# Miniprotein binders against Heme oxygenase 1, chloroplastic (HO1), part 9

Target 1, 212 residues: Heme oxygenase 1, chloroplastic (HO1), of Arabidopsis thaliana (Mouse-ear cress) (o48782)
Amino acid sequence: SKGFVEEMRFVAMRLHTKDQAKEGEKETKSIEERPVAKWEPTVEGYLRFLVDSKLVYDTLELIIQDSNFPTYAEFKNTGLERAEKLSTDLEWFKEQGYEIPEPTAPGKTYSQYLKELAEKDPQAFICHFYNIYFAHSAGGRMIGRKVAERILDNKELEFYKWDGELSQLLQNVREKLNKVAEEWTREEKNHCLEETEKSFKYSGEILRLILS
Below, E stands for the ipSAE of ESMFold2; O stands for the ipSAE of OpenDDE; V2 stands for 0.75 times the mean of E and O plus 0.25 times the DockQ between their complexes.

## First folded at step 2 (miniprotein)

Design h7 (from T2 with R10E Q11L E14W K17L E18F K21L K37E Q44E K51Y)
Fold by ESMFold2-Fast, scan of step 2:
Structure h7 (fold): chain B 212 residues (1-212), chain A 90 residues (1-90)
Amino acid sequence: as target 1 above (212 residues)
Amino acid sequence: SPEELKEAIELVEWLLLFLELAIQEFRETGDPRYLEEARELMEEAERILDYVKELLRKLGDEEAAQKVEEKIKELREKLEEIKKRLEEIS
């Protein structure tokens, strides 16, 4: 309970505050420099966000599902898996008459980076795994609600729903992560923590597609 | 619990980000929809921050409580600054 996950949370909180301040400034400057066009997230931008997110989740979940490596195998069938939920949502958009775009650079870049980490850098890979799922379970839900209110007639996407109690699913993953990290050296734990900034960078690039 | 406390703090961080975005879009467009969004986000951030304070009071660990109190102070100062800006523009 009070293992390595606590260290990950402390580092993420400190960097999250710092990165959000930087991202807030960036979004602020971008908004100030834009022409006086009506501000509104577009369905097209949101679809790019969902498609690129699905590519990332497909990559994470396939690596974990197919792995015989003990560190990754611990995280099979967590209940946090998002790829199938996103498939359902994209099917709904097709039924509404939208054309589903191909993945864009943010999703492709992050997916390729995750594949590289999975092969060469397990601690860094687990850092991204943790930050992707746990950020989505908190801030991602708020984003989904706001987008739905503005452009989706308050439709609640499957991407923001879980089978079972989310708090229990998250706690099970924290326990598995603490177990896995118990066998890591101090250097391996530190390396995982150091990767946190890149997880915010890549996730932020995908998140900004909502405004594209 | 410590986990609930950390989750609540993270939620406040996200709410502050969206609050800043709503305020900037209001300044850019003058559209009152963004001002209404900012008010809703402000109210929710205040509510969650109060909840964080309650969770903190239930902790038995004085050293952990001290570190979290510093984080809460930073978030509260940021929220109060934004609240003043929101009052000036509303």
Scores: ipSAE 0.013, ipTM 0.188, lowest interface PAE 8.6, mean pLDDT 75

Design h8 (from T2 with Q11E E18W K21L E25Y K37E E40Y Q44L K51E)
Fold by ESMFold2-Fast, scan of step 2:
Structure h8 (fold): chain B 212 residues (1-212), chain A 90 residues (1-90)
Amino acid sequence: as target 1 above (212 residues)
Amino acid sequence: SPEELKEAIREVEELLKWLELAIQYFRETGDPRYLEEARYLMELAERILDEVKELLRKLGDEEAAQKVEEKIKELREKLEEIKKRLEEIS
């Protein structure tokens, strides 16, 4: 075992596996539950996804950047920051003649929830931080490639590019998470782990915008 | 038809590409969603290869059938290699 991050990873794996076993084979699945290979995205839906994602990243990154609270300050300048990359991509879509939509309910709801957690529930906030960045670096990259293939003529968006070696950036963040969690009680660690399901719910609502 | 066989083979090739990416990204990130995606893609590829075999049985052209059988064998060998890697990491 390698600290608390390994527990976060295992809880996520177990919850995903149990959810799939419990629900069985479903006739209609959300985009979140569909294999990426079968996705049929639209440009309009994808723009809603990118805009709502940017709102969430703006919120998350501003909270961390402006914080003097030690737990949050540890995560400044990780190299995983996405808001500026998304700004660049949205400007590109605008130059291609697309109108950039206003943020929608999934993004607004998650952004508001993150603000509330940051003030009142640091352990839960860090759970969302972990799952947002780590899910994007994994599933997000695969989604980005499929969307580019289907509707963007293989355009590689800045949202799916990192400055430096991604594996090293992720490892640095894992080490910081383990360090931060060393000061937590078992109850606080368990509370963080319990929040994982909500992170999947909110992220999934934004992901489903790709089909809207 | 030969065109249907060709399209199904292309679909399996595409799935193998996505399967390799899912495994790579799981190794890079540890995200369990990639592991589940890899399992699904593996099962889907196997199902389509079985469909291709059934379509091939209806093809009366011995030489065309042999070429498709050689391609199916190649794809199954790749799939078995990936399956072993997936079992080791899962």
Scores: ipSAE 0.005, ipTM 0.217, lowest interface PAE 11.0, mean pLDDT 79

Design h9 (from T2 with E43Y E46L R47L D50W K51E K53L R57E E69L K73E)
Fold by ESMFold2-Fast, scan of step 2:
Structure h9 (fold): chain B 212 residues (1-212), chain A 90 residues (1-90)
Amino acid sequence: as target 1 above (212 residues)
Amino acid sequence: SPEELKEAIRQVEELLKELEKAIQEFRETGDPRYLEKARELMYQALLILWEVLELLEKLGDEEAAQKVLEKIEELREKLEEIKKRLEEIS
């Protein structure tokens, strides 16, 4: 296989648990397509999403910024940092007359989990770091545009703006991640990949707040 | 068997078709549920493609294998193309 980032991408497509593999669960050949409820974002739900997202980014970025551990220190000042941008956006919502909610369970739970992983499980922590930033820069950005079209009169939030060329910033992080992973054993790499499902679970809970 | 191989190939084709629809719905609506559906469909397509490869190996007939090899390669190429598109939004 190519560098570790390609393995992370592949696993993101699989959405597979280690438990399911051990149980020998057989996948079906067909996916039953069920009607999806109409996607109707609200400003209040979106604010819950932004506040909980900021708590997660605050946690990630403080851990990275304060770390002298080589694996984490490699990811300082990537240009992908979002906490300050979110702070600016929340101030704008206050100026528009909105009440800013307190952080809710999805954000608090994920933030605490990330703190635990940072101390005990560097490979798992890096899995979450990668999936959070890369999902935001791709699918998250598209979601933000549609929300702005529907409920913000096309206001472009700072949360979806980067200083410099996004493609280059992402490329730099991929190169750093591949370099860091070169020092990992096969078991450590596999452990990192196994965390992908939990990353999607926690991020998904926060995304669902848009519809709350 | 040839019948099982043909059915597995048909299932991969159907999954790729549904996957493209899910990606398009995500692009049009921004609804993250379609993105999650696309990832699940991609995973299912990969699993059935592995089943296709296993059935092809068990068939053991070089002439029969050659007839389906081109279709399998076409599906692999299509899946890789869709995977890249999905990675752009994931």
Scores: ipSAE 0.011, ipTM 0.409, lowest interface PAE 9.0, mean pLDDT 80

Design i2 (from T1 with R13L E17Y K20I E37L R40M K41E E44W E47F R48E K51D)
Fold by ESMFold2-Fast, scan of step 2:
Structure i2 (fold): chain B 212 residues (1-212), chain A 81 residues (1-81)
Amino acid sequence: as target 1 above (212 residues)
Amino acid sequence: SPEEIKQKLDEILNDLYKVIELLRELGDSEAAEKVELLIMELEWAIFEFEDTGNPELIKQAHEIMTKAEQILREVQERYSK
């Protein structure tokens, strides 16, 4: 059966093209504004992206892991968790001689917002949970491949690898989301869908760090 | 078969990356950006296929490739000798 997740997917897909057009334009402008020799993403910018992403995943995954709230507890040990994978990748960069930066404003802002939503607005929190993991598994893989080709000599980062079959992990999460949403009112479902715009805003700010 | 469709989807994805490389060689960053958006659209289609097995998604992938080829041809026509 096609439950609430299909509605979440349609809203995300409709915004995907709009946000990609905006982010693509920003990326192209940033690249064009730089001297030809600096049109490519830098390792430093990518590290800022990875560090801020890790802060967001640390926050999201700790909230879920520590929760006794039934809605959040359903999403423990999904196999989609990224924080440990990112920790491994950052250790590799450190071994290559790079200095790991401190988190920046995009990651800090999103992390704090997620903490607030987790306490006060479960439907909105679940919207961010869905969009963060599902966007990474799709568009994030493309970005990772492109960056690896440009600046990492095709190194496959752990951030873009999953233990087990990704399609099955995602399907298990969709089923749990549909089950959780069955208990929600139409108003609560609509509230969740409306939060999608903010999810794209915060994620987009972090993605832009790749070109910083 | 699902495996054959997945292989074709991956082949189209690889071909789109080649189109981007050609567009960058021609110096058209705007056109390369447009193809990048098509890659993101194809990644969503691949993701949906891995989840649902819907064979109609191969048709969507071919449509995406056709759009990328059109963009490449337009740029090549402007810069061709």
Scores: ipSAE 0.006, ipTM 0.218, lowest interface PAE 10.0, mean pLDDT 78

Design i3 (from T1 with R13L K20I K34L E37W R40L K41F E44L Q60E K67Y)
Fold by ESMFold2-Fast, scan of step 2:
Structure i3 (fold): chain B 212 residues (1-212), chain A 81 residues (1-81)
Amino acid sequence: as target 1 above (212 residues)
Amino acid sequence: SPEEIKQKLDEILNDLEKVIELLRELGDSEAAELVEWLILFLELAIERFEKTGNPELIKEAHEIMTYAEQILREVQERYSK
């Protein structure tokens, strides 16, 4: 009786469980002697995360904003848009005397992949749209709060602020996703769900930049 | 020890999965998604520990476990009354 969003959430949960059950490649243990970041974020690492995140949000939001394709057009002006908020935050870091890095490989790779999906594979693109915004709105906020405690003197970045009540904004997007998905075949819905693994891969690579 | 950390992380991941199922039944999708994100963060910490073998990562894993356990307790308290 639940809409497609419930299926997307179920697959995401199941994927985490399956990944945990897969016992080690450990092939990358050859890198054991490499210097590693502690759970002590640096401003430089966080800036890499924010810059790469902004590239992804710029790409995602421009595709949607400029689209006349009905599936994408439904998601204009959701209130979840992050690119302008991130732009404001990066200007603040620049004012504090930090050098803003150029985008790195994780952000560039994901941005390019999103552009390709938007043109060729709408169901896969919508999978990434969902996971990007909903992950940020939940776990991303917790990570942002922890980073602020450690290195920003509890400064509240614009990246973690919304105009309006977040729960309502998210609910509006869920309803639009359910509506859009009602027009899809079972095969198209399954294709969207199968893309979830790649969304975790790409988002995870960007998240790791916090500790870089 | 590394074995103790992995055992505790596996236990926390299992408990978090049970919390997610409960939250889904209650229709609290936002809390369920938050807990799922914590699982991802724990998995990233485990991955780094397994790849590097750096003793300092043991402290990172403990901190992440403590944080996840705190969130688990807060979520359980919300629905225990």
Scores: ipSAE 0.005, ipTM 0.227, lowest interface PAE 10.0, mean pLDDT 73

Design i4 (from T1 with R13L K18E K20I E63L T66M K67E E69Y Q70W R73F)
Fold by ESMFold2-Fast, scan of step 2:
Structure i4 (fold): chain B 212 residues (1-212), chain A 81 residues (1-81)
Amino acid sequence: as target 1 above (212 residues)
Amino acid sequence: SPEEIKQKLDEILNDLEEVIELLRELGDSEAAEKVEELIRKLEEAIERFEKTGNPELIKQAHLIMMEAYWILFEVQERYSK
C-alpha cells in the first residue's frame, strides 16, 4: 500500500530534478565567462556550512526532544540525530588548528523559521524534519564524500556516520511518518507537501556556504 | 516583489502543464482532465492576483500544484504495478 511518505518523496524528486535542470543551464552560461572547474570548496566555507547545519539540527532535535506533543514525540531517538555528531567533528577541526566560526545568516534564519513552524504549523514542521534528514542521508552523503576528497584527505566525518543500519533507521522513520499522516486531512497533507520548496531553498542557502 | 510573485505563479503554471503531459503519456485521460481543471483554477487565481495584489493567492497556487503532483503520483504508482 502507498503511504504519505511516497508523496513526499515524489514531490522532493520533482523539485530536485527541476533544480538540477536550472543548475545545468547556469553551468552552460558560466562557460562563457570562465573555463571550467567551478566547484572549489574551502575549509573555511565548509566550516560555515557545518556550523550553520549544527544550529539547524540543534534547533530541530531540541524541539522534538522537549516535546510532549504526540506528533513530535513520535520522532524522538530515531538514530538520525546529527547535532552531537557535528559537535564531535567541530572539535576535530579545532584540534587541527582551525577557528570555528559563529553561525551565519542562512543557519540563523532557518533555525528561527523552524521554531515558528513547530509552535504554529506542525504539518509544515514535519515536512522540514523529513526533508532535512532524508536529503542529508542521500545527497548530503555524496557531497560530504566529494568535499573530503578535495580538502580533507578523505577523512570521514561523524556527520556522515550512523549508529546502526542507515536503511533500517530511514525505514523506521518512514513508517512513523506514514502513521502520523494517517490522521491528517488531504488539505493538511497538501500543506505539508507545499513546504517542500521552502525546505529546498533554506537547505540550499546553507549548502552554498561550502563555496563561500 | 509583485514581479517575483508573478514569476512564481508562472512557474507553477508551467509545472502543471508538465504534469498534464506526463499523464497523457501514461494514457490517463481522466487524470489529465482533473489537472486541466486545476490549471483553470490557477489561471483564475493568477488573474485575481494581477487585479488585487493579494499574496494569499500564492498559497492557493501551491495547494493546486500539490494536488496535481498527488494525482500524478497515484497514476504513476498504478502503472508501475
Scores: ipSAE 0.000, ipTM 0.126, lowest interface PAE 15.4, mean pLDDT 75

Design i5 (from T1 with R13L K20I K34E K41Y K67L Q70W R73L E74F E77L)
Fold by ESMFold2-Fast, scan of step 2:
Structure i5 (fold): chain B 212 residues (1-212), chain A 81 residues (1-81)
Amino acid sequence: as target 1 above (212 residues)
Amino acid sequence: SPEEIKQKLDEILNDLEKVIELLRELGDSEAAEEVEELIRYLEEAIERFEKTGNPELIKQAHEIMTLAEWILLFVQLRYSK
């Protein structure tokens, strides 16, 4: 192991299993109101997921793009940016005759939270930056493939494509994260790691819109 | 219907077995064991469904599948250069 990114990865993987029962139990309340057929992925639910995801990426990417704060400025133009790719996909859905929904509560609440963290808590903000992009590049891609297989006739959306080699883009970001974290105290690193659970909570709420 | 719910749960169980096989092929026995533990939760959910007919259990099954897929892809990223 070489740096802080290894600690972030370890915490993220460990939290996946541990949070499963808690999230299932708490979210079960919303299922009581739905017909059985609505638990299948639908194009309408997927559009809610894509729209709320775009709101989060718009927020995250605008904060970074416009920042003169050195920690955030380090992450400009990573090649991982998703907002423009999602805009292209949503235009395709519109061309197919779908109505694009307005953002819903999961996307709005996460976007607001990210804005607050960006001003007051840089270590926590960077935790969300890491988990949002790296989860999408991993788990998000697999989920996207499953959804495409089931409801999009295997169409691969721009949301799951990158300009250049994804592995190299991810490695470049890992190196920048390790560099930034070298300036942090042990307490600041621990604070960043502790925020991982909230990133899973907010991302999970958006992910569950696929079944809405 | 109950039959449709059972079919969905069985499909998720089959997908989880495939994830375990892929994780073992990648050489990550620890991640494979974590997915095996998730299968125990799914088996419990299936048994609860058989006793109660509670369709809410399908949400738990889908969440388990989502977590297993994230584990698989995090392991794939670990081996990416």
Scores: ipSAE 0.006, ipTM 0.198, lowest interface PAE 10.0, mean pLDDT 74

Design i6 (from T1 with Q7L D10M R13L N14W E17F K18E K20I E21D R40Y)
Fold by ESMFold2-Fast, scan of step 2:
Structure i6 (fold): chain B 212 residues (1-212), chain A 81 residues (1-81)
Amino acid sequence: as target 1 above (212 residues)
Amino acid sequence: SPEEIKLKLMEILWDLFEVIDLLRELGDSEAAEKVEELIYKLEEAIERFEKTGNPELIKQAHEIMTKAEQILREVQERYSK
């Protein structure tokens, strides 16, 4: 027997594999028929990505920090919090002479959706919590490194740094997730898993801002 | 359009980076490294295609995508065991 986090990982992996297969088929035809464009991030697009990401993290972290609901309260002070790190990075961009944009539709839409789920649908909310933090603590780092190499002269942003051992912080959160999910019915667990597609959709919309 | 191609390319790169992290969480750092190498090779192939327009480079891009997909499928199957 394994914990619920392993089911969440399996669903995420299955979704990535299916999406990759579909994109591979479409991209194969596109490459044959038309020139492939280079993935070229811009500083302005990256700032939109960081600002919209900060709105999402501000929303998620405020909900958790202010909650007396046991399911959410379990996830206070995990060490994975990103809002303050993003504030520091945006201040650095300001010091470099960049204008910080206002939040855009992807960030506003996701933030509003998270607020609604937090009140009405705890299992779905926790699905987004898991996928947001774990995706960033993993794939986000690789993307951040690529962006730094291409447009930031290898500047190490605070957004990709953690206080303490990241592997231990992630493991602590996985154990808390497994504990929380033990109180859920099979239907509630399945509902949480089904929400994974929406978490990928909303996070993907924000990620695409890097090229905007 | 060029913008649509850019968005598709970024979606593929995002998916591949996400999978690298899932592989690392599963403790399969060797599979993660293989996918990371494929990402770099895909970027090199795309850059060469942009510069040269050589149709043969399209075949290399297809081979890289096929290998990445195979690694993803094998890890998914192993995880479901």
Scores: ipSAE 0.012, ipTM 0.305, lowest interface PAE 8.3, mean pLDDT 75

Design i7 (from T1 with E11L R13L N14W E17L K18F E21L H62E T66Y; at its last look DockQ between E and O 0.23; V2 from the best seeds 0.00; counts 0 for: pae O 3.5 > 1.5, pTM E .733 < .8, other shape alone 3.234 > 2.5)
Fold by OpenDDE base, look of step 3:
Structure i7 (fold): chain B 212 residues (1-212), chain A 81 residues (1-81)
Amino acid sequence: as target 1 above (212 residues)
Amino acid sequence: SPEEIKQKLDLILWDLLFVKLLLRELGDSEAAEKVEELIRKLEEAIERFEKTGNPELIKQAEEIMYKAEQILREVQERYSK
């Protein structure tokens, strides 16, 4: 039996098809399509991204830490936690003389949505949990390096460092997810998979802050 | 083993999907297209490997895996310089 994480991958792959990318581009048409010509991150935009990211990670990590729900308890202290690392990075920016912005609408909206899901819809919550951490550990590192090159004089942030071997940390979380999902009905699995699109939308809105 | 190769290819494919998403969201369309072509090649390799179990396809899958890892490293290096 292919583990549930493989099913999650398959759904993510389908969402990245050219046709759905065009539909996502159609909805984003209302924000002035500045022809996304040259990716030009700003320090201000990147700080908004980091602050909103921290709010999302704080929300996830607090929910998991404070929960007695068996499903969430399996995901305590994975080594993927980012809230503390982001706090350190934001303090470094403050020491460099930057003003740390308040969380913006994308971060606040996603944080609130995660709180609501954690209470009423554990399968959907786990979908977001998985996609947030795995997106960061994959492509998020590449984006962080590109930002560091362009605007941070190649400063490596703690947000992109893990205590231990990242590949092993990710594998351990995949195994836990597979085990947790073994107890789910097919309906519960499908519900988790259906939430993937929303996770990508909310994460994408926060990621776009880099260019603001 | 063929199963280990498949698992590695699946992992690389997943990483590339997130990279493609993020590059698209940031408007780096050229980089996203390069990643998309890599994804397509990996998907075709995985599909062929799943259907045939052909030992000759193992070698092709290993070559694609190696190329995928190289491209990922090159992309990471270009974004780190």
Scores: ipSAE 0.072, ipTM 0.497, lowest interface PAE 3.5, mean pLDDT 81
Fold by ESMFold2-Fast, scan of step 2:
Structure i7 (fold): chain B 212 residues (1-212), chain A 81 residues (1-81)
Amino acid sequence: as target 1 above (212 residues)
Amino acid sequence: SPEEIKQKLDLILWDLLFVKLLLRELGDSEAAEKVEELIRKLEEAIERFEKTGNPELIKQAEEIMYKAEQILREVQERYSK
């Protein structure tokens, strides 16, 4: 049987390109939001991506770890947690002689938004939880390999390693999400689905830092 | 098992989705559309695997991954100077 997670996946996989919504204002970006024109990753840009990603995971994982709210507490100790793995990677870069940057606007903005949602909008928060782990970390593996080929002499970062079989860890989380969503109304489920586009907007802004 | 294979095929979909997002941020709409087509093909392959259990659909997923990596390599080379 298929639960609500199937609907979440369906919506994520049908995320529209800018060209498919070309007549809308949504396609128009400010000067500051222009797409990057070059695929020339630098270690410095990648460090911005990793630092901002870590801020998001720190925020997400602390909210879940400290929560007594049953919906959030269900997702403690999933094995998907990335903050500690990213800490290890940043320490390695420091040992290689790189200066670790301070968090930048994409990470700070997303982190603050997640804090707001966690208090006021559990269904929206769970949408971000799902897409952060399934897209940003699990879905980031191919990009991570290509960046490592270009600038890290093929080093595999801890960020793209899991303690256990990733597919099984994700399946355990899918089952928990289905269980949690069984208690939601159709309106609450729809609200969760509607948040998907915003989750990819924030992840995309952080992803762009690789190209900075 | 068939369920484990399906879960691994689903992982590839998430890789393709995030690659598509990167290509949109890069502003390469043509490459993004190519990856979107690969997502559609992989979704069809997963659905067929769920219905038939045919392990040859794993070969299709591997070919899709290879094509996505080629797109990334082509984009990287195009913007590397």
Scores: ipSAE 0.809, ipTM 0.902, lowest interface PAE 0.6, mean pLDDT 86
Fold by ESMFold2, look of step 3:
Structure i7 (fold): chain B 212 residues (1-212), chain A 81 residues (1-81)
Amino acid sequence: as target 1 above (212 residues)
Amino acid sequence: SPEEIKQKLDLILWDLLFVKLLLRELGDSEAAEKVEELIRKLEEAIERFEKTGNPELIKQAEEIMYKAEQILREVQERYSK
């Protein structure tokens, strides 16, 4: 009775639970082995994070909105869309006197990769779609609240607000994804799952901008 | 409803995953491992909730969230000085 989305969640939660290094092949150092960054958020670093995040959401949401591909069309108007909310937040920062930076390599690189996946590899695209929205919608709020306390005088950004009940919006997406995956072979499902680590590597590089 | 309670527990699980990702970006493998242990405990709590319907597991999830926030605060203090 459990659907494919439960498999996706399980893989995401097990990221780096087991040694994933390939035998006989050197992986690049994991993010955990990088020099320790100072955890003092600045508005400038946070703006870099928001701008690169917006580029990723612009990419996902434009692909979905413009698509006639039946699989992608199912994900129009989920209520999870973030690009417009981020636009509102960035206008607020402008009104406060901040300069809005240009997108940087982490956001640009991920945006380009998502465009390639959307055309050539729908199962991989869906993996990234799921993990990006669920990690942010469910996960980013605790950290976002902490950053707002430290540097925004507790201003709650629109990026962390949803119209309606968030749990229900997420559940609607789970149901649609489970339905879409009913038509997939086991091999297609496994291919979707294989992209999980990469999706979090890309998202991690964008998250790192908060520390920059 | 039981389904709404499960959905709320899933939200907390994703919060913990995001905290783990941030701790990895900070290079704090020890703290990230502590959060991963909290993730496993919460996964077990969700499984028990699905079997029993016990709403006290929401309280346990909130305690796990509090511990994750404390870990992040400790890391913040360590690397701010």
Scores: ipSAE 0.484, ipTM 0.738, lowest interface PAE 2.3, mean pLDDT 80
ESMFold2 (binder alone), look of step 3: mean pLDDT 80; pTM 0.761

Design j1 (from F3 with E13L E17W R20L E24F R28E R56E E60L R63E R64Y)
Fold by ESMFold2-Fast, scan of step 2:
Structure j1 (fold): chain B 212 residues (1-212), chain A 82 residues (1-82)
Amino acid sequence: as target 1 above (212 residues)
Amino acid sequence: SMIRVKIRTDNPLLAEWIALIARFVAEELGYKVEVKRDGNEVEVTIEADSPEDAKELLELIAEYVEEKYPDARVEIEIIEEK
């Protein structure tokens, strides 16, 4: 059977393959395709990426954890939560002697947008929830490995580790999303799907910080 | 169900890219796969609940490769099916 998650998956994949990217999405593709030998991230740029990512995850996870709205409450304690893992990683960077930057415009802008969507546009909010966690568990892991190889002496950050079997955690979330989407109209489902381009735009802007 | 496929290319960099695509697509769908690369060849082992699910994953991988590298010579062979 094909539930709503399959539709979301196909839309996300189409954006990756057909190069229909806005500026941030093109940057994301070019990083994945770029020869590693020519890709020169800095620790400072990577820290900006991690800090802005943490702001986004803090926002998503706080909204979900504190919500009594049934659509959002369904996604409590998924095992995909990243904010605590990122907190541990940032503490490790401090111990290595790095100064942790303040959040920058990409993270602040996306965080604010997510707060607005959570209040007035649940279908759009869930689109961002899905794409943020699922993109990180796929392409994000590959990017993290390349960064570690280049500038962290192959240190594996907590940000790329999960407690439990990742494929099972992802499947549990897919089942919850399919359940939630059963109550949506075709128009609400389409609205959720249409938001995918914005999720790639905002995520791409944060991803570009690795090379900043 | 298990399907093992061999993907052959004429370019080792393309083989590396195909391996990355296969892992990405499988991870996105929540399937367990083993991906090995040897020079110009990529071997993908797909475990799925049904033969139909495994074939859908293979078709999606093929679609990604075709859209991304339309000029490349890529052969996909099923080498084992249980």
Scores: ipSAE 0.000, ipTM 0.179, lowest interface PAE 12.5, mean pLDDT 75

